# Ledger of designs, part 2: VHH binders against Abasic site processing protein HMCES (HMCES)

Target 1, 269 residues: Abasic site processing protein HMCES (HMCES), of Homo sapiens (Human) (q96fz2)
Amino acid sequence: CGRTSCHLPRDVLTRACAYQDRRGQQRLPEWRDPDKYCPSYNKSPQSNSPVLLSRLHFEKDADSSERIIAPMRWGLVPSWFKESDPSKLQFNTTNCRSDTVMEKRSFKVPLGKGRRCVVLADGFYEWQRCQGTNQRQPYFIYFPQIKTEKSGSIGAADSPENWEKVWDNWRLLTMAGIFDCWEPPEGGDVLYSYTIITVDSCKGLSDIHHRMPAILDGEEAVSKWLDFGEVSTQEALKLIHPTENITFHAVSSVVNNSRNNTPECLAPV

## First folded at step 1 (VHH)

Design cb1 (framework vhh_8cml_1)
Fold by ESMFold2-Fast, scan of step 1:
Structure cb1 (fold): chain B 269 residues (1-269), chain A 123 residues (1-123)
Amino acid sequence: as target 1 above (269 residues)
Amino acid sequence: EVQLVESGGGLVQPGGSLRLSCAASGFTFDDYAMGWFRQAPGQEREFVALISRSGGSTDYSDSAKGRFTISRDNAKNTVYLQMNSLKPEDTGVYFCAADWYSGEYLSSAYDYWGQGTQVTVSS
């Protein structure tokens, strides 16, 4: 996973993340650095994306089941990185493989500190290799959405204009991530950055791409991944596996250029 | 189509030096981090050194620090390992490997491998 859509306005995104804490109380996640959130239909590595993480990461005595939503840089910069400019990190930390995550220092160390996050998106994009050609077909991949009388059905029959109604009840894609905190050697603000854990593709996606993000399907999985105060690394990693609860449709080549940021990027063709 | 071909191994006396080369073809070399691993008879492959895709970042095993230097030439699709102050315990087959990720210390993480070149340090 190297491209996502996350275009919802901040208020809509926040409501889409409504959750229940350990005591059963309904809550909205509290924002950190909301001004750094930039909605886009076409988010690439090195841009900021919203993630959920436990409030306990920021407040010593906080309930670990309470959630913060914060923009983080896509592309994990390890805390041990010693150079001044994180954009000069030349390794690709956009994704980390589930099968080696406990073996690679860049990921093992933040995992040991409980630095688990849930990466939020409308969905993600993958490029299918077409047989007999070097051309690739892009697809938008997302959770199955609820059909409502007001919103209509999701899919190829809907125009981009009609999609504005479906966003009111859109189920955000929730991907398992690992984040780290990097302090510039010469001073300045702490940089929060993340990577998306990847697994083997499920049967439904195998014809599109051989890998997929580790998707946390449902509130129970999301809460266990985030709750590093009560759920150990070993237990949390049991949540990392392929899922079949996913759907997709082909999109136009407009999405290929990451500078294009329009609804056409995810519209069915 | 993907090939990594190591060269430069050989027999050297303790305290000597060798420079290993690894020529890459069949993939976009400058999109991959490169690593060197070694394997002694009856032992598992162990990490020796790694270098980022453009050469701006390097890392070494504790045994290699201060003695070995990894470098790369992206124009020539080649990665090098300069080995100084060689010891008998450095004896083994040295493998070149390519990986898309950072901070890799385990061989199972690497995507492409060479066939290896023998380094023997003996009096």
Scores: ipSAE 0.006, ipTM 0.188, lowest interface PAE 11.6, mean pLDDT 85
Fold by OpenDDE, second read of step 2:
Structure cb1 (fold): chain B 269 residues (1-269), chain A 123 residues (1-123)
Amino acid sequence: as target 1 above (269 residues)
Amino acid sequence: EVQLVESGGGLVQPGGSLRLSCAASGFTFDDYAMGWFRQAPGQEREFVALISRSGGSTDYSDSAKGRFTISRDNAKNTVYLQMNSLKPEDTGVYFCAADWYSGEYLSSAYDYWGQGTQVTVSS
């Protein structure tokens, strides 16, 4: 996964992340560093994206079932990194393969510290190789959305009003991530950064791409992944597998340029 | 000062039982997952059991499953290991450990360690 969409306004995004804590109390995640949230139809590595994480990461006595939402840098910067510039990392940390997560120090260490997060997105993009051509067809991949009688297919939102309604009730894609905290050697703010765990693609997606992000489907999976206080790494890793509960549609080549940030990126062609 | 003090070890016959205790002090006990490890002579320290902060979740090594039970009393700052159906292979020094997170199989994940208590299973 090298491209995502996360364009919802902050308030809409927050509401979409409503959850119940262990006590059954309905809650909204509290924001940390909300000013770092930058909505975009076209998120690339090194950009900031909102992630969910346990409140316990920030507050010692907190209920670990409580959630915080925070923009973090896509591309994990390990805490042990000693260079002044994260861009000097010699290895790609955009993704973490589920099969080798425990073999890589950069991922194993923070995972062992319970630094699990849920990466939020409208969906993610993948490119299908066209046979016989050097051209790749991009696809937008996301959770199936509940068809409200009025909400035609994402493509049928003929009116701005209908489009707004679609996004107000949009089920966000919830991807399993690992984050780390890095302190710059020269001082400054602590950098929070994440990697997306990837798995082999489900059957439905296999013709498009052979790998997919590990999707946490449902509140239970999300809760267990986040709750590092009660759920061990071993138990959490059981949640990491392909899911067939995904849909997709072809999009235009507009998304190919990471600088393009318009609704056309995810619009069906 | 952080202290973990193990007790309850001793000599027992095969098939016997022991209950280990670990008394914690010098830190907020409820904030830590607790684990038990053991080390046999000439072997590496190995994972035995872990318990979450609230005690709601437990996990065991394959060798311990079905025979050992980890529990905790947060009011007493104590973690326990009930060991039943003991085998000679269970002989070793048993260590209590505290982990700020959810507990791990890896010993390197744990922040605090006890000095250990000797368990000897012999006929």
Scores: ipSAE 0.021, ipTM 0.344, lowest interface PAE 6.8, mean pLDDT 89

Design cb2 (framework vhh_8cml_1)
Fold by OpenDDE, second read of step 2:
Structure cb2 (fold): chain B 269 residues (1-269), chain A 122 residues (1-122)
Amino acid sequence: as target 1 above (269 residues)
Amino acid sequence: EVQLVESGGGLVQPGGSLRLSCAASGFTFDDYAMGWFRQAPGQEREFVALISRSGGSTDYSDSAKGRFTISRDNAKNTVYLQMNSLKPEDTGVYFCAAGEYYTWDSPEYDYWGQGTQVTVSS
């Protein structure tokens, strides 16, 4: 996974992340560093994206079932990194393979500390190789959305009003991530950064791409992944597997350029 | 089980050459940077050479520069250390190490071999 969409306004995004805590109380996640949230139809590594994480990471004795939402840098920067520039990392941390997560220090260590997060997105992009050509067809991949009587396919929103309704009720893609905290050697703000865990693709996506993000499907999976106070690393890792509960459509080549940030990126062709 | 097995050490005269090999198994070799370290009697383990995952980057200690060459064959899961113009001060146990990071810092390496003895003596 090298490209995502996360374009919802902050308030809409927050509402979409409504949850019940351990006591059954309905809650909205509290924002940390809301000013770092930058909505985009075309998110690439090194950009900031919103993630969910347990409140217990920030507050001592907090209920670990409570959620915080925070923009973090895509591409995990390990806490031990000694260079002043994260771009000097010699290995790619955009993704973490599920089969080798425990073999990699950069991922194993923060995971062992309970630094699990849920990466939020409208969906993610993948490119299918076209047979016989060097061209790749991009696809937008996301959770199936509830068909409201009027809401045809994302493409059928004929009116701005209908489009707004679609996104107001959009089920966000929830991907399993690991985050870490890095203190710059020269001082400054602590950098929070994340990697997306990847798995083999489900059958439905296998023709498009052989790998997919580990998707946490449902509130229980999301809650268990986040609750590092009550759910062990071993138990959490059981949640990491391919899911067939995914849909996709072909999109234009507009998304190929990471600088393009328009609705055309995820529009069906 | 992760294994690093060094070979190629021995006794050589000053000015001579040795080629060390380290065969790796039990992990994804091409995902790790590989390093050579050495320990002389009564001394601390010291950095000798490092090679990146792809083999595209190498680094050496000051003492090794110009004399030693580190290389790797990812298809064979093997890292090499060609040592030329050997000196008595190069005497020690040479260790192969694997780590996720391209670094000379010994504690950052995850896996270590048992070492091979190199003795440079007239």
Scores: ipSAE 0.018, ipTM 0.275, lowest interface PAE 7.4, mean pLDDT 90
Fold by ESMFold2-Fast, scan of step 1:
Structure cb2 (fold): chain B 269 residues (1-269), chain A 122 residues (1-122)
Amino acid sequence: as target 1 above (269 residues)
Amino acid sequence: EVQLVESGGGLVQPGGSLRLSCAASGFTFDDYAMGWFRQAPGQEREFVALISRSGGSTDYSDSAKGRFTISRDNAKNTVYLQMNSLKPEDTGVYFCAAGEYYTWDSPEYDYWGQGTQVTVSS
């Protein structure tokens, strides 16, 4: 996973993240740095994306089941990085393989500090390699969507007009991430940055790509991944596995250029 | 000054029981996850049991599951390890540790006790 869509306006995104705390109380996540959130149909590494994380990371007396939503840089900058410019990091930290996460210092250290986050997206993009050509077919990959006021769910076969109407009740994709905090050597604001954990693709996606993000399917999985105060690293890692609860449709080549940021990027073709 | 003081170790026969205690002082106990770790001669320190800040969640190594119970009393600043069905391979120095993070990874713990010896021998 190297490209996502996260285009919802801030208020719609916030409502889509409604949750229950440990006591069963309905809540909305509280924003940090909301001005840094930039909606886009075509998010690439080094851009900011919204993530959920436990309030306990910011307030030592907080209930660890309460959630903050904050924009973070995609591409983890380790806390030990000594250069002044994060773009000079020589290692690619956009994704983190689940099978080696405990072997790589860049990921093992923040994971040990409970720095788990849930990366939010409308969905993600993958490019299918076609035999005999250098041309690749892009696909938009997302949770199955169910409407409450209309019978049935939206699918790839529906007209483009129907797709424009689904965002008010869209089920956001929730991907397992690890974040870290980097303090610039010359002073300035702490940089929060994240990586997306990846697993082997499920059967349903194997013809498109061999890897997929570790998707946290449902609020119980999301709650356990975020709750570093009550869920140990060992228990949280049991949530990291492929899922079959995913759907997709082909999209146009407009998405190929990361500079393109329009609804056409995810529209069915 | 931060202190963690373990007690309750000793010599016991296979199948026996011991209850370890760790008294904490010098920090806000209810802000910290607590863990028990052990080290046998010539081996690395290994995780045994964890308990969350509230005491509402616990985690155990595979060798400890079903035999050991970790608990805490935040009013008394004390963490406990009840050890049942002890085996010779449980022999080692048992350390109490306090950390900000609920994790089995020993380097992430801020404060450590001096350890208490547990010997399981016939």
Scores: ipSAE 0.327, ipTM 0.717, lowest interface PAE 4.0, mean pLDDT 89

Design cb3 (framework vhh_8cml_1)
Fold by OpenDDE, second read of step 2:
Structure cb3 (fold): chain B 269 residues (1-269), chain A 121 residues (1-121)
Amino acid sequence: as target 1 above (269 residues)
Amino acid sequence: EVQLVESGGGLVQPGGSLRLSCAASGFTFDDYAMGWFRQAPGQEREFVALISRSGGSTDYSDSAKGRFTISRDNAKNTVYLQMNSLKPEDTGVYFCAASYDFLGSTEYDYWGQGTQVTVSS
């Protein structure tokens, strides 16, 4: 996964992340660093994206079932990195393969510390190789959405009003991530950064791409992944597998340029 | 042919120092992160230290922190491990390894044959 969409306004995004704590109380996640949230139809590595994480990471003795939402840098910067510029990291940390997560110290160590997060997105993009051509067809991949009687296909939002209604009830894609904290050598703010765990693609996506993000499907899976106080690493890793509960449509080549940030990026062609 | 050749091992008293060297050949040295591992008798191989391609980033095991320093000279295709304040528990065969990925994996692309380090009074 090298491209996502996360364009919802902050208030809509927050509402979409409503949850119940272990006491059954309905809650909204509290924001950390909300000013770092930059909505975009075209998110690339090194950009900030919102993730969910346990409150226990920030507050001692907090209820570990409580959730915080925070923009973090896509591309995990290990805590031991000593360069002044995170861009000087010489290895790709955009993704973490599920089969080698425990073999790689850069991921194993933060995972062992309970630094699990849920990466939020409207969906993610993948490019299918066209046989016989050097052309790649991009696809937008996301959770199936509940068809409200009036909401035609994502593409049929004929009016701005209908489009807003679609996104107000949009089920966000919830991807399993690992985050780490890096302190700049020269001082300054602690950098929070994440990697997305990847798995082999489900059968439905196999013709598009051979790998997919580990998707946490449902509140139970999301809660267990986040609750590092009650759920062990071994138990959490059982949640990491391909899912068939995914849909996709072809999109235009507009998304090929990472600078393009318009609704056309995820519109069906 | 790819080769990693360790040297500098030997017998040293507790509190002493050793400097290990690993000479690399047969591959593009500056494209690889370099690591040191050790294996004590009857124990599994364990991570000791890692250095990035440019040498700008390093990582150490908890046991090595504050006592060991990993460095590299890309012009000489050599990685070093300076070991200070050595303890009997540091006894083992020390292996040099090369990895294209700087992730601290136990799976490295290339391994040396190892050099014996013995810390004993």
Scores: ipSAE 0.007, ipTM 0.292, lowest interface PAE 10.0, mean pLDDT 89
Fold by ESMFold2-Fast, scan of step 1:
Structure cb3 (fold): chain B 269 residues (1-269), chain A 121 residues (1-121)
Amino acid sequence: as target 1 above (269 residues)
Amino acid sequence: EVQLVESGGGLVQPGGSLRLSCAASGFTFDDYAMGWFRQAPGQEREFVALISRSGGSTDYSDSAKGRFTISRDNAKNTVYLQMNSLKPEDTGVYFCAASYDFLGSTEYDYWGQGTQVTVSS
């Protein structure tokens, strides 16, 4: 997973993240640095994306089931990184493999500190290698959406009017992430950055790509992944596995260039 | 219609106390951090105090620490600023503000019109 869409306006995104805390109280996640949220149909590594994380990471004695939503840099910069420029990190931390996550220092250390987050997206993109050509076919991959009288499904809604209605009730993709906090050696603001955990592709995606993000399907899985105060690393890692509860459709090559940021990036072709 | 209405300002002598109130309507109060700012004549608007959505966390400017206390009553959609040991330099218009960003932003989504506080003998 190296490209996502997360285009919803801040207020719509926040409502889409409504949740219930441990006491059964209905809540919306509380924002950190909302002005750093940059909606886009075409998010690439090194850009900021919204993630959910436990309030306990920021407030001592907070209820660990309460959630913060914050923009973080995609591409984990480990806390131990000693260079001044994080873009100079020698290895790719855009994704971390579930099978080696406990073997890699960059991921094992923040996991031990409870630095688990849920990466939010409309969906993600993957490029299918086409036999006999140098071209790849991009696909937009997302949770199955509930059809309503007002919004319709994404596959059936192809007019501009119907397309706008789809997003009012969109179920956001929730991907398991690990984050870390890096303090620049010469001083400055702490950098929060994340990686997306990846697993073997499910049967439904196997002909598009051999890997997929670890998707947390439903509020129970999301809550357990975030709640580092009550759920151990070992228990949380049991949530990391492929899911069949996804759908997809082919999109145009417009998405190939990460600088293109229009609805055409995710529209069915 | 979003409204923040401040009250409780007035004239007080140095060493005195005032309690400011801000009544909120037109939005889901419990989803917003609430802050107090002040502005003296000819000066920029200055941060005074902040309280989180639940009331569990507060923050104060250095000039307010130990003298002012911010609190909120979510059942009444009201935020308060208790000001003790007032000094002439506390004189200014006090503004209530609401922000969806609790921890990182200095930008606020909604502002009241302000209430005048004058500390003078």
Scores: ipSAE 0.000, ipTM 0.106, lowest interface PAE 19.7, mean pLDDT 84

Design cb4 (framework vhh_8cml_1)
Fold by OpenDDE, second read of step 2:
Structure cb4 (fold): chain B 269 residues (1-269), chain A 121 residues (1-121)
Amino acid sequence: as target 1 above (269 residues)
Amino acid sequence: EVQLVESGGGLVQPGGSLRLSCAASGFTFDDYAMGWFRQAPGQEREFVALISRSGGSTDYSDSAKGRFTISRDNAKNTVYLQMNSLKPEDTGVYFCAAELYYGSDTPYDYWGQGTQVTVSS
């Protein structure tokens, strides 16, 4: 996974992340660094994206079932990195393979510390190789959405008003991630950054791409992944597997340019 | 043919030192991050140390930190592990590994056969 969409306004995104805590109380996640949130139809590595994480990471003795939402840098910067500029990191940490997570120091250590997060997106993009050509067809991949009687396929939103309604009720893609905290050698703010865990693709996606993000499907899976206070690393890793509960459609080549940030990126062709 | 050949292992007393070498051939050495792993009897293979392509970045396991030093000579296609203050717990087979894109959605590309390190009085 090297490209995602996360374009919802902050308030809509927050509402979409409504959850029940351990006591069954309905809650919204509190924001950390909300000013770092930059909505985009075309998110690439090194950009900031919103993730969910346990409140316990920030507050001692907090209820670990409570959630915080925070923009973090895509591409995990390990805590041991000693250069002043994160861009000088020579390792590609955009993704972490689930089968080798325990072999990778950069991922194993933060995972062992309970630094699990849920990466939020409208969906992610993958490119299918066309046989016989150097051309690649991009696809937008996301959770199946509940068809409201009036709202046709995402592609049928004929009016801006209808489009807004679709996104108001959009089920966000929830991907399993690992984050780390990096302290710049010269001082300054702590950098929070994440990697997306990947697995082999499900059967439905296998013709498009051989790998997919580890998707946490449902509130229980999301809660267990986040709750590092109550759920061990071993138990959490059981949640990491391919899922067939996805849909996709072909999109235009507009998304190929990471600078393009328009609704055309995820529109069906 | 790609080869990673470890050497320098042996028997050493507690508090002693060893220098392991891994000679690489059959691939572009300077494009790969290099790592050391070890496996004790009945245990899983564990990370020991890593060095970036240029040698500018290194990482160590908590056990290795302060005692072990990883280095590389790209001109010789060799990665080294200097092990000081060795302990009985450091006993195991030490493996050299190469990875083109460390931390990416790829496994380690190449592994050596390993060299035995035994720390015993």
Scores: ipSAE 0.025, ipTM 0.521, lowest interface PAE 3.3, mean pLDDT 89
Fold by ESMFold2-Fast, scan of step 1:
Structure cb4 (fold): chain B 269 residues (1-269), chain A 121 residues (1-121)
Amino acid sequence: as target 1 above (269 residues)
Amino acid sequence: EVQLVESGGGLVQPGGSLRLSCAASGFTFDDYAMGWFRQAPGQEREFVALISRSGGSTDYSDSAKGRFTISRDNAKNTVYLQMNSLKPEDTGVYFCAAELYYGSDTPYDYWGQGTQVTVSS
């Protein structure tokens, strides 16, 4: 997973993240640095994307089940990085393999500190390689969406009118992430950055790509991943596995260029 | 064929020094971060030190900080671990590992066969 869509306006995104804390109280996540959130149909590594994380990361005595939503840089910069410019980091930290996460220092250390986050997106893009050709077919991959008026999930066969209205009730893709905090050695603001954990693709995606993000399907999984105050690293890692509860459709090559930021990027072909 | 070959291990007395080398072949060395891990008798493998592709960034375990130095020579496809002030608890098999930097969603870990380090009087 190297490209996503996260285009919802801040208020719509916030409402889509409504949740229940450990006491059963309904809440909206509290924003940090909301001005850094930049909606886009075509998010690439090194850009900022919204993530959910526990309020306990920011307040020592906070209820660990309460959530913050914050934009973070995609591409984890480890806390130990000593150079002044994080773009000079010579590790590819866009994704983190689930099978080696406890062996990689860049990921094991923040994971040991409870720095788990949930990466939010409309969905993600993947490019299917065809045999014997350099051409690739892009696909938009997302949770099944429920039609409000008729039975079934919204998909490629639905009218443009239905696609425009679906965003008000869109079920955001919730991907397991690890974040870290880097303080520039020459001073300046702390940089929060994340990586997306990846797993082997499910059977439904195997013809598109052999890897997929670790998707946290449902509020129970999301809550357990975020709640580092009550859920140990070992227990949280049991949530990391492929899921079949996803759908997809082919999209046009417009998405190939990360500078293209229009609804055409995710529209069915 | 991808291969990592460790050397430089041996028997040394407490307070002594050893320099480990890991020679890499079969892949583009400059695209990989390189690390050293160790496994003590009856224990799981643990992290010791890591160096970025260019050598510009390094990281160490708490036990290694101040005593060990990791370095690399990209022209020779080799990574090193200079170990000073060795202690009996440093005893173990030391493994070289490579992690793809400009990787894909499926980066591979390459591991060497290990070299034995024994610190005993």
Scores: ipSAE 0.005, ipTM 0.202, lowest interface PAE 10.1, mean pLDDT 84

